# Designs tried in a protein design chat: VHH binders against q9m2c9. Part 24

Target 1, 358 residues: q9m2c9
Amino acid sequence: MACIVEDPQRAGQSNETQIALISGVPDDISKSCLARVPREYHMAMKCVSRRWRDFVCSDEMCDYRNEFNLAESWIYALCRDISGGVFLHMLNPFSSRRSWKRINDYPYIPMREGMGFAVLGKRLFVLGGCGWLEDATDEIYCYDAAMNTWFDVVPPLSTKRCYFACETLDGKIIAIGGLGLNPNAKRTWDIYDPLTRTCKSCSDVNIVPEMEDSFVMDGRIYIRGGVGGSSTAVYSASSGIWERMDDDMASGWRGPAVVVAGDLYVLDQTFGAKLTMWCKDTRMWIHIGKLSQLVMKQPCRLVSIGNSIFVIGKDCSTVVIDVENVRKNKMNGVMVCSSIPKTWDDDIDVISCKSVAI
Key: E = the ipSAE of ESMFold2; O = the ipSAE of OpenDDE; V2 = 0.75 times the mean of E and O plus 0.25 times the DockQ between their complexes.

## First folded at step 3 (VHH)

Design c1 (framework vhh_8dlx_2; at its last look DockQ between E and O 0.01; V2 from the best seeds 0.00; counts 0 for: pae O 8.0 > 2, grease 24.4 > 24.2, SAP .734 > .668, placed apart)
Fold by OpenDDE, look of step 4:
Structure c1 (fold): chain B 358 residues (1-358), chain A 124 residues (1-124)
Amino acid sequence: as target 1 above (358 residues)
Amino acid sequence: EVQLVESGGGVVQPGRSLRLSCAASGFTFDDYAMHWVRQAPGKGLEWIGNIYDSGSTFYNPSLKSLVTISRDDSTNTLYLQMNSLRAEDTAIYYCARGGKWELPRYYYYGMDVWGKGTLVTVSS
């Protein structure tokens, strides 16, 4: 039950002095109506009035949409081009014209690599990173998808870091390991709490070096690193410690990972592109299907929306896998997938991307 | 009555600094996030930044290096320090009341009370 968090502003606003959202309609009804408008029109809605803008950008809007099961997740990709430029692109998977679109640029976006990319609510966070002439940083940038606006966040990370794992757990952003000026940074993690707007640094020797991948499953953070991804660790927020990942599970983590409906999927890229699933009951990796290498450019990232896995290639070429369908059809062959071509409005040559869904 | 009153605006030379104040009344100031917004002539509203009840701040990245937001809860006053002012900074500056209390989810956008604004003119 998604706890509809009431907008705290509601309690203090005497309804009497505010211009109605929709003339002649009670605000609650108006809100309900507005919330039913597809996400693709939300930008236009914000142009109607300030009140519309505010509502559309509000958490309340999200609450209404969630309540009505109208949530429409879009995929966002933090892309780096050959020039070192960093761009944010978005894909509406529900559009009849599925194409990647560049969103408003962050003013003075630093040409950094090794940045963390995390999602919390309706916001994207870009964290840390380093540049050719810049050591690891602790800066945090926030993009609000509803507002279509970038923010600088203060305070920064507790530890300057790049090439680190970044996940969201229990409403907090966790920046894990990586490289920094501090030689101990690789064995530390930062916990950014949006409620308190604080960042806490912790350390554990069990954090793996050279972070390659991470995922969250069952309230724990899994990280993979080391030379060739040979090292794994699991973090539990309850204990606040990192432990070694079980060998049987770790053995099959040979590529990008994503959790779908509580199940772990990995695109094993050791010999082609094989989608595998971790079976919790049997503690075995199960082969789900094979992807054609012709439709994707490695390295790939995985993003899940509902029961679909989006395989996003290096250049944002995207393949969509319906997991439910694939599981039912036990196809011992090449999985039937839909593809979304790379359509850039800009002549950007993407060399890397990190992707999330909001 | 809930009221916000901006002050400190005026004509300033390029390169100078200016501190704006916003006096809040009629509500529990320390419970609310506060925002600064500006509007240049002929342009739309531009969000400058905000400060939460906790003292944490968010800034427009385009203005981060030039502005600092602070608050004094004992006097119910919001401040905007602006440095190295440029002609482009000419605008009406507004303070606005944001949300009451922080939610587990991020809440930055609800500005329900606005001041009348104070004009800042940067000219040689």
Scores: ipSAE 0.016, ipTM 0.313, lowest interface PAE 8.0, mean pLDDT 84
Fold by ESMFold2, look of step 4:
Structure c1 (fold): chain B 358 residues (1-358), chain A 124 residues (1-124)
Amino acid sequence: as target 1 above (358 residues)
Amino acid sequence: EVQLVESGGGVVQPGRSLRLSCAASGFTFDDYAMHWVRQAPGKGLEWIGNIYDSGSTFYNPSLKSLVTISRDDSTNTLYLQMNSLRAEDTAIYYCARGGKWELPRYYYYGMDVWGKGTLVTVSS
């Protein structure tokens, strides 16, 4: 149904005051109550009044929920349908009926490949990419997960790029390497600062060509590229430069990667599916377990929430691995996992997945 | 070494159908995605569609109702079936090899080997 906008009620007063969020309740108490409502009901709350909508979508509510450890992480999958259209699916992993839902209010993004996908706060960013026969673009689109709306971002990237690594670090979005008619994109990286609304470009010879994957761990951005993932590099915020990745660490990065509670996990699907973890203390990759033959068609994307890894394949078919349980309890080397059924829409490719906490 | 040769072009009346072929040699054909691209006189390149090693196809939406792409891995041959041809379909038709990697590709960086093209002229 359409959202009904209601004016706040007025009480008999000696001067002009703002109408209360909840009649007879001070606004600071009302906000405390509203901020504690589970995220799955936030859409309904936005329909109560303009004041409720403004609060639910506000930084104030998001900050309150983070401060009091109330934030809930939902998963967003950037997807492509058979027509080449780009859209989002969303999963609330805490719902009793865990199922993927398509975001209804999206623009048809032109046929575009190699886009960056990044999260900062309550917002998702889709950056760059190229058309099927079109050069790379510098465009940035933003989806605000609290408002459930898209908008254009200005300024654009400093460098037009596609097939690049895209991560967030220290409140900034970092677009790294990639392709374009300007060959310098391979060795450059853009820093987008949403607070100052500026984008600057940097270069470094250590940035690898032909990006395949990336992750962020311990304040550093790791990238893998080149033919067969043969080239790796690491950006460290403390030094401000790109360095060579540890060879032992790089040797086990043979599939999609995700960080859970500071530990790096990689899913290798070459012959079945096996999960490995980088052990910093021994400097070795250790075998965690294998999936019970529930192999999903590549490409698979990984995202973590708490102690869980979500393995997301074609049509958003999903396997959930609770790494706390599988590290404590394995049955003959096979991990005990749960699954979430694929979407009702067929022939959907998943480009990238991220979580957004609100 | 690596070679793609298109054939089947020529002069065709409007409303007719035409099947183009692309013979591949010098590489393991069934490991690669394959593409069709065309260029009308005085215009830029237009991507028609592709077919993955799995046999799955993806098409330019503006052409989707008019074309069908198929492959025969036993003969290393890529096909383009075109129906209900119009004068605006007059173009040089190219086949191109996509990358071996998992990543989606587009023409400028992901199509590394091209044929010389075959001319299709649609006129009465």
Scores: ipSAE 0.014, ipTM 0.409, lowest interface PAE 6.1, mean pLDDT 80
Fold by ESMFold2-Fast, scan of step 3:
Structure c1 (fold): chain B 358 residues (1-358), chain A 124 residues (1-124)
Amino acid sequence: as target 1 above (358 residues)
Amino acid sequence: EVQLVESGGGVVQPGRSLRLSCAASGFTFDDYAMHWVRQAPGKGLEWIGNIYDSGSTFYNPSLKSLVTISRDDSTNTLYLQMNSLRAEDTAIYYCARGGKWELPRYYYYGMDVWGKGTLVTVSS
């Protein structure tokens, strides 16, 4: 829908009235140059002029950076503070001094349980969930990392959900199963397509209710849920077919999972914290290394950037593991670690972590 | 009425070139990014590329060498030039307007206005 303004006057050519981005330089060359500036300086660029701010905040900026292979993935941790409000901490992993920084913009949204989290381009999406006195919701909220602003997304999900699997695959958000007032929610999934801003709803009897964890690998969404995490399912988005997960692979999925360079890593939190990798060739779990429970507060969240796994504790204290040596030396089992201290806020809880590329 | 009308589709032999047009009306064309999207029979939507109001173009990497997008803001017209057409290029081709943030609390991600499409059939 759009509002049509009746204007009987003929407008002049807008291009002749536009202010140049850089004096004496054509806009296409100027934009190419601005897009090559490292992400850490983008906030300063927004202060140069209104046109620079508009460009830095635009999808056009992101398209240039993707074309040039300059996009930088930064980590965003969705946290709950002592007041019960939700907000983001941000980490630039490429900074010489890596530290968590609080983002000052946050919506007045009560913390919900069982929310879904997904990333599309420069935007982080928070979907669904339930409250103390509120049944499952279909609401979607979006944080735009270039604009540093929260928005309500319209339209909402087609089905109200909490405790569901939520992943990004092939440029779409896929929300699978979960609980809701509609009893069919547990056997359905929604595909949110940002091109059309619509949800396609599907159903299948093989969907497990009460999802605990999920990950994307090789064009498939792997889901774990049910009593004691004993039920697994695999969804193929390209074919729309549900498959059975390899039983040996499923038996090693005992904590948060992340995919790095096509390989599955799991932080097994059963007896301490052990990082393991699924070896496709041997169909066995390989022990990579151990983390002390005294250093990492559980539950932990995992985010991958390049060849590194960022293990983020409940208090936002972070351990960085370089897994390149495992691949290069054919599973030598040696971990290379560094640490990033928690934020100054002692009373925060990390709810979810995602990387957002700009 | 805000409208996008595609034209120039039809039956084309393999290896030939084709140019599609999209006529825009009812809005300030030169304020918007414009997109081309296609849908092959029995397949999902595939993004081809876009062109910003500045004239900057970006393409699906799988299609970059085969297509060129251009615009004429004086006639409110968007173009898609396709070269070396193959049978797998058979699809309905849509032009679409890039979404804008309309209200401070609402964010329009993706495309907000679509044409009805034009069919391109690549066949001998």
Scores: ipSAE 0.534, ipTM 0.812, lowest interface PAE 2.4, mean pLDDT 80
ESMFold2 (binder alone), look of step 4: mean pLDDT 82; pTM 0.835

Design c10 (framework vhh_8dlx_2)
Fold by ESMFold2-Fast, scan of step 3:
Structure c10 (fold): chain B 358 residues (1-358), chain A 124 residues (1-124)
Amino acid sequence: as target 1 above (358 residues)
Amino acid sequence: EVQLVESGGGVVQPGRSLRLSCAASGFTFDDYAMHWVRQAPGKGLEWIGNIYHSGSTFYNPSLKSLVTISRDDSTNTLYLQMNSLRAEDTAIYYCARGGKWELPSYYYWGMDVWGKGTLVTVSS
């Protein structure tokens, strides 16, 4: 049976009189022009007409912006409040008055622990998780950043999981291991392919460790888990093979990790908060700079945009570190940073942070 | 019956050009974005590019200089022009239906109608 993508109610709209996007201008030229408008004005553009709204919300708009190298990465923080609700805060790093803003669309997503958070194109996915009185789930929720709307109906994972590694690689979401009612969950991983709307399950006889942290670098998914974060694993998506992590590299993975322009950075929180970088050539961890624990509420999340690392605290208080000098002049002992205040709501916890380019 | 039928595949020599066609029936063709996707032997699906109802085309950056997608809405036909064919272009080529022009493309939710594919073999 073919999956029907059409909305029956909207099928009738194809009979409505078409009007030009811009009077006197062909639609292909109009779309090219509209795609060049900075992302901060896209909300205003959606108020001009139904046709402008449809175009701004479309994948066609995103395709134009990507082709023109105009896509802007904004940061989305999935947060929980004391009432057990989940919601998104958003940060535009290109704004002169940078501040976290709450997304006004309230998602009806159950609060769960150990959820996965992944990005494909303009969409954010929240996968799996468990509750105190609820076993692991296979539910997936999707937020479209161009539409600013949550989708209720998303095909589920093939396996119920919580506390698993969740990354995007080669246009797919990969959910690895974790806990669930199925005792073999920790030995399986799901590959969600948006092209076919299918989730394929893969398995290995070896134990996949419980997940604490993960990152993608050089076509591989690096995973850390187990007691004290002492167990590491590397998944190669191209070969489908599990590899061993460099022991020296693994020994320095003492906090949240992020990859900037092919280089691994870790916020080492062993004695204070210290940003370090893995130097592939020398196989050594390099000190980048120190951050005050009074400014950052633990646990922190890391997101990279361009040559900057955004260190996001539990309350959304954010420190921005420019690491361009590390790549160009190598580390000279100077750290350039700025700060963004915490959100209005003091009783929130950041669960995960991702950047979405539109 | 909603149907997509690819044609134009076959054996071609390296460096030559080839044009594939996809005949659509059973739906209002000009309301939909259309895609070309290929699958090399033993490999996964690789997106080639798409064309929106407006005629706007977008390509896999790795293939942009080698392919051109076009459509003829009067004959309900989608085309893929391939130039400078090489051995690694050997694959089954599929056309697939994307989203309606009034709706966001469901590329991230999958393409809902696929042809059965046409085989292209590039060999000396």
Scores: ipSAE 0.362, ipTM 0.734, lowest interface PAE 3.6, mean pLDDT 80

Design c11 (framework vhh_8dlx_2)
Fold by ESMFold2-Fast, scan of step 3:
Structure c11 (fold): chain B 358 residues (1-358), chain A 124 residues (1-124)
Amino acid sequence: as target 1 above (358 residues)
Amino acid sequence: EVQLVESGGGVVQPGRSLRLSCAASGFTFDDYAMHWVRQAPGKGLEWIGNIYHSGSTFYNPSLKSLVTISRDDSTNTLYLQMNSLRAEDTAIYYCARGGKYELPDYYSYGMDVWGKGTLVTVSS
């Protein structure tokens, strides 16, 4: 029962957070109203007050928007320049302007090959990789898309790896196989759980060592790798069981893959650029259309939002393909295309692309 | 030292209700979001839900009709109310500390402090 002297700074901050979010409105109702504002206005909302900034940046707001189906998916591209700089570009696909914008927050991220790029909630993760003067790393970098800020510290992976499969499923990042100084790394996978801040390592003798592509469909992670991309495997994250991929399905996996409304699309880049879809009913690949190599600088990356596939070229020039009709008519696909040009003159290369819902 | 201690577990018959408690010490409880997580025998961790400093609750959709999370900041206690218990609800139940409510720059990423868990066995 001693006299307790309250921390003046903490007392000041507590008093500041007690100020109403909206004058004359209870905070619970105010938060409901603020959470319903379209994402394009969130940056302006952060300028209204510190309490609005804190709420807009919070997991509470993101959880509310997700529960009430208010979340909007925007595209983030991880790019590198000739000088070895790594940075993010962002695209709001629902904006009338529909243009790529460079993100101004720029901590030093080393230029590495074979990095993983993953999304959990509002956060983007860059994992692993290797370089000319650096063996495989376990470093993780995290960008918070609501705060528009990189985190200074992130716990590392359990295993140093590069050229590995990196996917998110069931709220976890799963890093499968790849190369590293540990010769056993090629037959292991790490499950990074952000809720527990833990990384669990598992092993299986059937894992291919070097990964080229991966995708998530129907609760499974599909991977392709090995010499010439001839080896495939399917991982069930819920059961931890490895399955065999359908041979006919595997034979058509000749480039980057994306899933739209439960259907697999692949951009075959072996002899030009050809979009194909796997038809489960007939067990055949359906030709959707061709893209000119003169228009699309390869290698391309794919991201899906709604019924659209965004084909992002090496220089970040983008083609948007509407596959609504293909999804409804699996026997005769129709491509409706539009384009989004790059907004800069500098030579850059797209490393990876993901969508982030806020 | 920061600690979380779960209590209220035990053997309970199918169809009955059970309330678990979590006593927090060593930190300013009302500044943090709190979570409930469970682990069934031979299975991985399953997130049940959370409660923010404001009292806002979010649940695993698979469990939303069966559970209610609440907090009492005056006693530094977190609660999990479970109804219509089934044999498949047999698990070790953990409480965990989430993010701090204050400025986003101070927000903890994920859950950094966990209790040792309390066992709930649903059997006839």
Scores: ipSAE 0.021, ipTM 0.532, lowest interface PAE 7.4, mean pLDDT 79

Design c12 (framework vhh_8dlx_2)
Fold by ESMFold2-Fast, scan of step 3:
Structure c12 (fold): chain B 358 residues (1-358), chain A 124 residues (1-124)
Amino acid sequence: as target 1 above (358 residues)
Amino acid sequence: EVQLVESGGGVVQPGRSLRLSCAASGFTFDDYAMHWVRQAPGKGLEWIGNIYDSGKTFYNPSLKSLVTISRDDSTNTLYLQMNSLRAEDTAIYYCARGGKWELPEYYYYGMDVWGKGTLVTVSS
């Protein structure tokens, strides 16, 4: 509007944006202090004032915590209940009372199979998938772990896909291959770049069509898929080209994989649950230990935090394995285990697990 | 009418320093966080760093020792100081507007306005 004349007899209105974050303290110092508070208290901080809530939920808060090396990785599990409803469970591994907690779910998220699950910063992404009465989709859903709320993502994937590899590399989400109505989907990959808010498509003939598992190690995405999980492929981010996977390394990839401090670990679930590690020096798999099938319900998912592997069973029952000693010696190690009980929710299934640092 | 215009690019010899400027117009500059982003030939975008309305800066750890970001709210200008330039620093440099009070709904950095970029070539 072009013309505003102030009434000289009108009482002034308080401007909330001029109020200090902490009385008597400059905002930059206040923000520095607030950023140092452990993540478990962030929800309580959101109740102090609107300015504290806004700061705690902001990108600025995350930037401070990252600079101070205070970011805490918590585990988020995408789960399905008996009615097919999709929701998130969360685990704080730093709490003395380590237990799974149900958090907000998206009431209209579709009942889909073969969905991708990826992390960028404080946000979790659910991509693609298909259903019994639904062909592959290009839809993306986003959850913000600092706000504890779901919101939609645009643009969608460039190609409708399900049962594809989905990894975060170099600040981007890369969705590789999979199945879809477009027969070229199995030879394409999408790169979602949060800086431009765009998704671009790439193609190559060396991609396996149906993906079972993937992991990121040393700037590369390793993929296993195809009939019986016998096909492997490696995508190199630095060159933008496809490489061949080491045959000896591929032969030991018989279950979910996780990378800890640059070393590859695989949980072989063919007869029980056996943790193995790929030794780069000798080019051989070494046996780390066995987990009881009576305690662990398959299929299991793996997440790493620091030098620990979290083995998450179908019902969220969790075993924590410390591999620091194995990493230092690589020839012989002592495995230290602890356990976290399953959730009290009956008949839930874990779809995928990721860690989110805040 | 919201615009960001980068300047100060050009050909620079290895080991030298260079300062880039970004002139903002059409919005209240001091209400927004500002970012620097670069793109080397044939490569993707690489985030350099940001500066909040308070003057607090955060940098890409791989670049922190080589760059300094600053702002002058009185002239609506963002700066990028680069030291010890190498051939690998050859890129188009963009400034971009971030958020302040409104959290980006979908994306980690939430950049909504970009300049056209300025080319920096490090060559003997």
Scores: ipSAE 0.269, ipTM 0.676, lowest interface PAE 4.5, mean pLDDT 79

Design c13 (framework vhh_8dlx_2)
Fold by ESMFold2-Fast, scan of step 3:
Structure c13 (fold): chain B 358 residues (1-358), chain A 123 residues (1-123)
Amino acid sequence: as target 1 above (358 residues)
Amino acid sequence: EVQLVESGGGVVQPGRSLRLSCAASGFTFDDYAMHWVRQAPGKGLEWIGNIYHSGSTFYNPSLKSLVTISRDDSTNTLYLQMNSLRAEDTAIYYCARGKWELPDYYYYGMDVWGKGTLVTVSS
């Protein structure tokens, strides 16, 4: 059934001996006040006291911010340098000076191809993958964005897999299909449930072996894979049933996909980079705009925040596209965009990108 | 020996209230956030809510008006108060130990669960 990890217990500390967060103010009121501070100041808050550091790093802080609808989505890019070293870049889209910043906590994550990248709450997960000299793995690595640290012990996948679909849905990470020496990988999926810290496997004949891309829309996971990306499938979480994808919709899925306010956008990376949108009303793809190949190095990754699409190139160069007016008018309009300068290191490669809300 | 033991379950009529208890032993109870989770017959696990050592509570939005979680750190006991019970509230209710509240490189999610207590809402 399960891959359960037992965490070490710490007996050297007790919350009963801690002093008040704010002198003269009850802790619950203090925490409520601290939770309202914008995310950009959270690092500075960690320097005030051990109690403030503990609170800022806690799930309790995140729970308050979510309840007050104050959570801010920041972008995290998993990168590798020329030596194969793995690290995270972070971008605060709400900063007046938007620039990529390298996170100084360097994990010991093996460089692998076909890894899954998923977000659950304040945590980023890196799952599976393979290498030239390594068959598919079941290893999982976890980064906590509030603590700015990587966890050493994470339950593995039930099945070793690479080049699989990896999405977050209904508070769980779902890893579907992929390649590996274990034949079960090709027609199974793993569900990682943080409530139990367990993985369970399911199977279905409709799962394609090699996944090329996936996205979540309207409670469904859309996947594309197989030889030349010719096979598509849709998983409905509410019914637990695999469905057929609209053929016209599938025909325009020629690059990375992102969903903004219930609408599907795809960056068609064949012969350049063209942003397109699936129009549900007409059941046709509409062309929104073209991005310069001089600035955007393929393959690009897409992240949505609010009404904006962040197009992140292989070298971390980033274009921000506001699609609010396009979405309202359901037509090819004037594309409003701004750019974010790339990092200096020309030999870095972006592996995956996700937004993390805190 | 780390242990969580739920009690207070049983058969209850629709519209009534019920309070569940969870007795914790073998660890420093006040260092942990505590959770309530339920599983209805034939369905998956559903998170009800949690409580931190400070008394701060957070609930599943679909259940917030119907439940109250509290704790007594002096007796190492967690409580779940349920009001206006309906047939769909029939489930096994689990007490679970959550995240260590102090920063810890290894601590995430829920790692210790009780065996559960059955609540049946019927006439």
Scores: ipSAE 0.176, ipTM 0.629, lowest interface PAE 5.6, mean pLDDT 79

Design c14 (framework vhh_8dlx_2)
Fold by ESMFold2-Fast, scan of step 3:
Structure c14 (fold): chain B 358 residues (1-358), chain A 123 residues (1-123)
Amino acid sequence: as target 1 above (358 residues)
Amino acid sequence: EVQLVESGGGVVQPGRSLRLSCAASGFTFDDYAMHWVRQAPGKGLEWIGNIYHSGSTFYNPSLKSLVTISRDDSTNTLYLQMNSLRAEDTAIYYCARGEWELPSYLYYGMDVWGKGTLVTVSS
């Protein structure tokens, strides 16, 4: 018995496959043409026919767009309201009208603390977490950004976890450490491989029990956690070996972190909000600029797209920083900045933010 | 009943070409995207490429100039043509069934794998 759900649309597939996508044009050429349409029009394309909808939602569409180098990264914010409702908000950073929009699908997710949030291809994953009547869970929920639909048919984590590091690296989701009823959870990590649809569990004594923050850089996962964020560790995915973090580098990790074109940026929130960059060549932190605490509600989340850092406040108010000049070592002391207002929804808190390319 | 069987592996000299085949049975072959994946000794799985029912092919950028994937839906057979083989191409080569061409599966990734066929590139 399979956990695979038969789609009623498959019962009609033999009839559907006899109908051309575009009259008089071979399907492979039609698909190539459709894949070149900008992402903002994909919802309209889904209204043309069942076959167009199916193609626009397919992995084949994403493969064409990736090959043509046409994939657009949009930002997704997992939010909760005061009643405990969980919602996705989405931002198209390439739109002439940059505004947060609520996703129309209803989430199947119960609100939990300490959840992991990861992206793999066109899909967003929400993993683990705990609640007032539930210690820790192994449940995984998946949102397909092309279909705009939530699914709960993802195999669970091998270990129940909350407050853990969750990153995507080398086409896999890696969930590291955290808390759970299983005492071994603190010193284990799960690797979810989409090619096999399986989770593998590994263990090491260098894992910090409670994770506060993490980032991926140069094929490594950097984690910070423990009492007051005082403990750091580095996981090398290629070797499977845990390394010690550079003490000078670790001393500057005083807030949310993001990697832009191989360089680490941290929003230091110790005295106001100060953007800093780790210079690998000199092994020193460089001050980039200050951001107003009056505009940004902490805790902030960081997402990078191209040469831009999106600083997303607790209320979803967003500040966009262009770091192209810094990245090219053409520092003139000027930082380009623009802003996007908060969502239309009242009393919403941002839990996590990720970019999804389609 | 649902199975994939790879064949055509063996010992081959550097610089030569090799064609692998994969025979599918127990399902409607032309409804599915098909993939080739390899695993070199002591290393993880490396995706080679895929082919959709439409005949559209997509490849790992590192391998695009060296491999060609094709399918014959009338015989339920998937092919991998490899050219200019090097020692680094020594691996077990797997045929795998991917997500259905239409987004009807809630089950993501590859769900059916063959047992693999060993390719050894050496003198």
Scores: ipSAE 0.277, ipTM 0.681, lowest interface PAE 4.5, mean pLDDT 79

